# Designs tried in a protein design chat: VH-VL binders against q86iv5. Part 3

Target 1, 237 residues: q86iv5
Amino acid sequence: LDSCSICVDFVGNSLNDLLNIILNSGVIGTCGDLCSAVPGGQIVDTVCDLLCDYVGVDEFIKLISDVDPDPIYICEKISVCKTNDNAAASLDLVQINPQNGTVGGTFTLSIAYTVTNTIATGQLAFNIIDPTGNAFGDAVLLVQQSPEQYTQQFQFQATPSEQESFPNGLYTVQALVCEGSCGSPHPNTYTLANGTTTFTISGADSSSMSGAGSFSGSSQSTQTGAASGSGSGFALF

## First folded at step 7 (VH-VL)

Design e6
Fold by ESMFold2 at other seeds, fold request of step 12:
Structure e6 (fold): chain C 237 residues (1-237), chain A 122 residues (1-122), chain B 110 residues (1-110)
Amino acid sequence: as target 1 above (237 residues)
Amino acid sequence: QVQLQQSGPRLVRPSQTLSLTCAISGDSVSSTSAAWSWIRQSPSRGLEWLGRTYYRSKWYNDYAESVKSRITVNPDTSRNQFTLQLNSVTPEDTALYYCAREGYKYGAFDIWGQGTLVTVSS
Amino acid sequence: QSALTQPASVSGSPGQSITISCTGTSSDVGYYKYVSWYQQHPDKAPKVLLYYVTNRPSGVSSRFSGSKSGNTASLTISGLQAEDQADYHCSSYTRSSTFVFGGGTKLTVL
């Protein structure tokens, strides 16, 4: 596990707690004041102290208090994650299977991309837009992705939930490969490639299901190609 | 290289205090890169984390909600060990008790003691 | 009742691939990536197989792999061998600075 991935994971998991501590405390004078209050015990406090001490408490607070805070950007400003303003990649394939499915069915999104100039710290991200315009998605952290061909698969079950009901109709899949956080306005962030595909859901009417049941959409990823600090199963925030 | 050796009674009467000791070799109980936990196992509950102690400029403890009113985990730096005390035991506390080391960067129990089967009965 | 849900048992033939699930909540498996898996043979202490969802300690076979999605973590064992017959436990660190375990899964190699 590399220090960049550790930083992004920590910031992603602890951002709201850090913001609450900053807003509800009178004066924060040291990294110890801030980091000791973060829930998570020894593991989380140690990572917090190391990162905070590296840049100083005032700079750390400024970075996490950003109006649109971004874990990758924060870790780049800390200098634990590298940037490459010349990163380059292309999307070779964006494919969803099945193209015509049902509520409760399982869908596999396959993305193939080629890196032509190293992605220092970035994302492979996707959004799925339902017929009503509601969107959900996921992203995988990319660290020091050398020039090479890569494939990634994501799998989800179209199980209705409060967040996404999976109505019948046409769905749009958007995939992006980025240096930095995809869609972020922060410096050193670039959309390197994008692609789309579509699929449809038809079948069972959700109006006949009990509202007391519990259904949700899920995603899962599998990687092939050269590994570079972006192990399988890493979830980004 | 790091080893954990457990000791303590195998039979305890109801309402007594269960006390177990875990001796550490190849590492220090005051290591800032580790935490020291007690975990128990029974057929009805499986593995159950009970609590830990760790050193970061001072000593800290965390305890499972299910036992926090009855449990104490203490370090002993002079003997390089840590102890479990569980007050007011009942037959439901009958279990195989393990001590374990938690590595601070991994959030996982990488070294386990041999286990001590403790029976709570008259 | 354990905090994390695992299947009680799973079986497979030598050479097959199997997956064991571990489902928790947004306050444990879904909160941090501090999810780990342990193998336990009869009369032995548990041994860590995976930590931080996917990482293998030195000496653990690459046949063991892990993943996580939302509130569910998974352990996959490929190329099943007779010595894989054991109990498998998942664990997660929680937002409350505690650990929780799954109920355990008994793997039988046929």
Scores: ipSAE 0.006, ipTM 0.525, lowest interface PAE 11.2, mean pLDDT 83
Fold by ESMFold2 at other seeds, look of step 12:
Structure e6 (fold): chain C 237 residues (1-237), chain A 122 residues (1-122), chain B 110 residues (1-110)
Amino acid sequence: as target 1 above (237 residues)
Amino acid sequence: QVQLQQSGPRLVRPSQTLSLTCAISGDSVSSTSAAWSWIRQSPSRGLEWLGRTYYRSKWYNDYAESVKSRITVNPDTSRNQFTLQLNSVTPEDTALYYCAREGYKYGAFDIWGQGTLVTVSS
Amino acid sequence: QSALTQPASVSGSPGQSITISCTGTSSDVGYYKYVSWYQQHPDKAPKVLLYYVTNRPSGVSSRFSGSKSGNTASLTISGLQAEDQADYHCSSYTRSSTFVFGGGTKLTVL
């Protein structure tokens, strides 16, 4: 339960509500005035107050109201998450199994990477591009990830939905290891390594029309610092 | 004290644009602690919020989904007022129209205009 | 119809307490604490009684109190008086940056 992960989770889950509250209420003079309005119960209110009080209400509002708000960047500016401009890593393996599958099938993406200089606050991210150019993916937060070898696995089921139909053809997987938020223009952000692989989906009966776009993942390293996957939605970069 | 004074037509023909004005005294339309709304009331529908304009480093608008394609709410800083334009009106737009200030921190309408009864009829 | 559900009417005798309910959804009454109540006498504009569920503006009697549980907000008027006879409206700010109102409640003091 490290402070950086708590900050990134809070900001990521509460950013839209914080913006709504700031815009609706106008001038806000105290962290209590802002944070008491955030939904999510007493734990959320407490985390909000702690982070807001740490940097001061005026600076907190300024960071939240930025044109491109980014949870990792915000938490770095609050100094709860650290940066390392010399972070370094390489991608050892980007592999998907099966490489040839069917609509409705389950695919496992395995990413192995080696950190050679600590990643202070960053991401392991992937993007899957379908044959038509539509993309979906996810990212996992990396906090104080020391030099070592790591493996992460992600699973998804190719069940057609409104967001992704899983057409037959060639799919491209892009994987990135980053200091900071992958693809972000903010300072102290670096793409440390990238890799690609491909897989194909070939015709089979699509008997289910239920929509599913969630991912699950796990870390396979000997030391796991806040690395875990179970997110939903798409990571585009 | 803050007061809101409304003006505008009381009869509008179908398919025309309803235009109302709310003049503000004792406060500024560009106040960063306020927002400026239009709300209407009819016997069958009760109170219905239509939209607002407000200044928070720049001008913002929010509109009710039911009228979003037809409504515009504009500030006028030089005259210290704000306006409602509702396009393509029908008899279902017949109502008592209020302008209102949201002046408390937490989403309450603390100052209301006198109301303007607008009838839409051919 | 109205986005928030209120009883059409309630009644009470002087000195009694009455409660008016306002039921919405998890996207409005159940989401933020931006719930407000308004009193409206005939031919008058509404007047705010409560905001942020429980807060009274200056000049509003402490006989008016509010609460919220789940998707339902409540206005309680204690020590009912003849002048309390009016229409009462609830309002909520939504997660979609809009406001919604209840259908209104006519209070009759017997």
Scores: ipSAE 0.440, ipTM 0.759, lowest interface PAE 2.4, mean pLDDT 87
Fold by ESMFold2, look of step 7:
Structure e6 (fold): chain C 237 residues (1-237), chain A 122 residues (1-122), chain B 110 residues (1-110)
Amino acid sequence: as target 1 above (237 residues)
Amino acid sequence: QVQLQQSGPRLVRPSQTLSLTCAISGDSVSSTSAAWSWIRQSPSRGLEWLGRTYYRSKWYNDYAESVKSRITVNPDTSRNQFTLQLNSVTPEDTALYYCAREGYKYGAFDIWGQGTLVTVSS
Amino acid sequence: QSALTQPASVSGSPGQSITISCTGTSSDVGYYKYVSWYQQHPDKAPKVLLYYVTNRPSGVSSRFSGSKSGNTASLTISGLQAEDQADYHCSSYTRSSTFVFGGGTKLTVL
């Protein structure tokens, strides 16, 4: 696991708490004062201290306190994550199996993409749009992805929840490969490729809602980084 | 030395607006290291935090969910004070009202006003 | 009803130690370390005793100490004295940028 991935994961999980602590305390003189207040235990405190000490407490607070905070963008601004304005990629395949399934069933989304110019810090992301127009999705962090072909799989179970009821009908899957956070207006952000596919669900559950689908990713190439536990950066576009 | 002095009416009729003022001496309402709260106390509910105003790079407000639809807390930098407005009061709003400073190094209410007993009745 | 649960009353004899509990949730007492305690004598405004769970402001006796475990914070008063007879309130900053208080505890020194 590299410094960029650690930074993005930390910021993604702790951004709201950092903002809340900064605003409530007013004056924070050291990284220790800020980071010891963040919930999550000693590993979180240690990562917070390392990142904060790297740029200095005043600059760290300034970056966290911006009006449109974005974990990838913040980590780029503190120079822990690199950017490439000339990143390039194409989507080779977007497939979902089964194409006709049922409520409660498991779906596997397979995405293949080719990087033609290094993705410095970006995302492989997907959106699933249900028949009523509601969308959900997830993303995987991409760090220093050199030119070659990659594959990724995601799985989810169509278990109804308060976020998504999985009604009967046609679903649209949108996949994106980006430099920076997909859908973000921040500098150094580009949608490099996109693709789409569809699937159908029959047998919607009208019972009480219970949970949301889980997403798991895998890759066919060697790369550094792991998916953030935070929500997706493009779920509503 | 920081002191808070409260003022305002002690009797308010139901459905009207309760308005209280807290004057600050020894500190500034626009201090970037403080926040300025209203807290009330009654025998049935004990202490109840109502809301606050504070300046960091801009003015912020936070309000308790129980009163969020009816409350406004405003700074007045010219008079170095802050105010409470609580709309549509009922007899359940009868309480001893305090203003308080949240000090930056305490993360707690380190300075309190003298308290104002407000009765809501006909 | 108060957001944080405190015992309604506690009592102790001079020289003893007593502990007052303050139980909340994982969204308040169990979330940040912003837990504070206040002493209130009759007809007086509350006075801060502890902040950040364990820290004492200048001028507060070392007889007052605090701790937190899970969703419960505790105030301990050692060497109990007659003037400690008062109401004691806990407060917590929440993950929603609000403050909540306990219902208060009446301490009686026997």
Scores: ipSAE 0.480, ipTM 0.781, lowest interface PAE 2.1, mean pLDDT 87
Fold by ESMFold2 at other seeds, look of step 14:
Parts: structure tokens; C-alpha cells; sequence
Structure e6 (fold): chain C 237 residues (1-237), chain A 122 residues (1-122), chain B 110 residues (1-110)
């Protein structure tokens, strides 16, 4: 919807192709030379041109080619996303339901948080650690989150896949609210609040590696705010 | 004017290693605006890209899946050349081998070597 | 068997226009705009005619033009001349940072 969200979405979806194009071409003299090669149609090319022209092609290539590129960080360096080093928030509730479930069952993670100083560009993120130490998770982009109380729900089905087999045992859920990308070493990045909860998986007829687990997010707030409805890429913490 | 000059054996026995060299004049193997490829041609399969080496802040390689487990393409900055090494060859590797420069910003092979016909036979 | 499909042969008379197709997949011709065309005379190395679908290197006649739609690229030769008799190859850069070639098209000028 807004220019920051558009930037983060574009960079997150196009980073691999941008790197591939930059490496293949070597010297790129204009944003048009770079951006016209990015697949995804006219709107993707237009967004690429606008962002690249805003900072200039040489700086854009430098930001994309960084050793540890991060979509939020890149969009902050482009100055399309703002930062707030004084952002503040607390976690009011981290709850998973059911607390005791089965393989193939559906779990709902509910998070309530209060923003006390605007989150300029950040994340609401979670990480689920299975009994063997394997972790998976997701994040939602937060743009200009004004002071208010918010709730967010995430849902997943515990369907075994190559990424996660959902073994029986105790699972730990970690939730974070961050300015910047959660877990990032980049400047202007802060963990504002964290919380944990647990759940168990203790019964199943068979533990088969079929289908893929997926995440979906829903949000609601006690006051109208700019809650982004799209998840952004993988959050590491 | 950029030129590519190939050298190497024309007969290789099965299971041995095919080794070819491409010498560069008029350009540098470490040019950040170029990449250096090996391409072969046979009546049964036409032109087939094998792999490349190139410098972009560090050295990179890309290889075709069909040969990825057997191929190495190396730069040699001191001699301004690059090499092909293809291990465990079979008669199906019999072909006319070219080295080529990818010198345009859109990934085209603008300079080609003279070609080396390599026969793999007992 | 080549990764990209071209007709094995085409023919035309001097002064005519001919078109050579090159069909790939959504992972090569249909993915990036890195499509190039090469002319090869007998016993000679290929010579680049077009890159980035439509661009001609310096010294290539404006009789050569290119286009792409979906997974198919096309080379058009207008005002056909005797020296155009050669093999023509298409190439595409892929999602996997590799190149693939078509099987080649033999053009005969009648």
C-alpha cells in the first residue's frame, strides 16, 4: 500500500534475481538496464526503476550486493522506509491454542502487544523450536505502527514436510517485536519486546513426511492503525 | 582487438581428463565486465554451454548440470588465460570445443576462439 | 537433444524475409530477457547477431531483427542475401545462472 511496504516486498521477492542479473552483467550503467531484466512484469519493473532511480544505480547495486543483504535495511538505506531508534513496545500475551495437539492438527498463535513509541519499520516475528532443536517461523512487516494496543494471530497445520516433521514432544514458541529486522546486526535495529510459550504434540497414528506446512497471519487492533496485511520474508533470531 | 587462442590435445582416451587452455589478448581474464566460457559443438547435440569463470569482487563459477560433477573452469591471472578440465571423459564428449567471452551487459558471447576438435576414443 | 527448439531448416529467395523461431520454457526464454542469436558459416565460429532479444552489435546489418513473446523468441532476416546462407543458433540465460542453446537452423538461400 505505502512506498515502504512496496519497497520491502519488491526487494524481498527480487533479491535473488537482482544478484543474478548484477553478477551476469558486470557493469550496469542505468537503472533501466538492471530493472528491465527483472522478471515479474511491468509493475515489478516500474517499482525497480523508481527505487533504483531514487538512489542511483551504483548505490542500488552496492546495497543489493552487500554481504548480508536485508530487505528492511536496504529500504531504510534508500530512505523509503524510516527508522526510529526510540521505538518502544511490550508484549502483553503470547498464547498458543491448543497447548496439547497432534500431528496434522491446527495451531493458532495469538500475540497481543502494545506500542508505546512508534515502530517506524519493524517486524512482529515468531520462531517455533521443535523437540530436536529445529526451528521455523515467520514475520509480519510493521510500518509506522502508532502507539496503541494490537493483536495478531498466526495459524499453521502441523503437516509433516521436508522442512519440519513435527515430532512428538515439547515445542517452544518465541515471539518478538522489533524495530528493523528481528535478529539483524544492522544499525537502527532493536528487539523491543520478547515472549515465549510452549505446546506439545503427543499423539499420531503415523509420522509421515507428506505435504508442506504453511503460515497465515491475521491481525486486529483496538484502534485503527496501519497494520500491514502481508507477511515479509523469513525472520531469523 | 580482443582475441582468444586455444591450445590442448586433440585425442583423449576414455576415463581420462580433457584439458584445454584459452589465452586472452586485448582484455583481462579478471575484467569485471566479462565472463569466460567453454562451449562445445557436436552433430548430435549442437552447441552446448559447459561452464564459465568470472570476477565480480571475487571469483565465481557456473557449470551446466550435465557436466557439473566432472568440470572445472579456472582462471590464470598471471598468464591471462582460463582452462577447461573435464574428468572421466567418454566418446560422448567428442566435440568441437570453443572458448568464448561474454562481453556485453546482456549476456552474449561476442568473442570466440578458433575451436579445438577433441576426439575421445580408445 | 537441445534445450531450446528451433526448426531444423528454413529456405528463402533473395529479397524475401524469413523468420526463425526459438522455443524454450518459463525457466529460460520465458524468464529473463537474455536471449541472443548467432550466425555460423561453415567451418567458422559463431558470430553474435542479436543480444537482449532485439539489440544489434555494431557492424550487424539492420536486416536482422528480433522479438520475444512468452517462451518463444524469433529472429527475422529481411532482404535475404546469398551471404545469409548459414546456421543460426539461439541462446538463453536461465534462472539457474547457466546458458542453453537451440539445436540450430540451417538457412538455405535459393
Amino acid sequence: as target 1 above (237 residues)
Amino acid sequence: QVQLQQSGPRLVRPSQTLSLTCAISGDSVSSTSAAWSWIRQSPSRGLEWLGRTYYRSKWYNDYAESVKSRITVNPDTSRNQFTLQLNSVTPEDTALYYCAREGYKYGAFDIWGQGTLVTVSS
Amino acid sequence: QSALTQPASVSGSPGQSITISCTGTSSDVGYYKYVSWYQQHPDKAPKVLLYYVTNRPSGVSSRFSGSKSGNTASLTISGLQAEDQADYHCSSYTRSSTFVFGGGTKLTVL
Scores: ipSAE 0.270, ipTM 0.648, lowest interface PAE 4.0, mean pLDDT 87

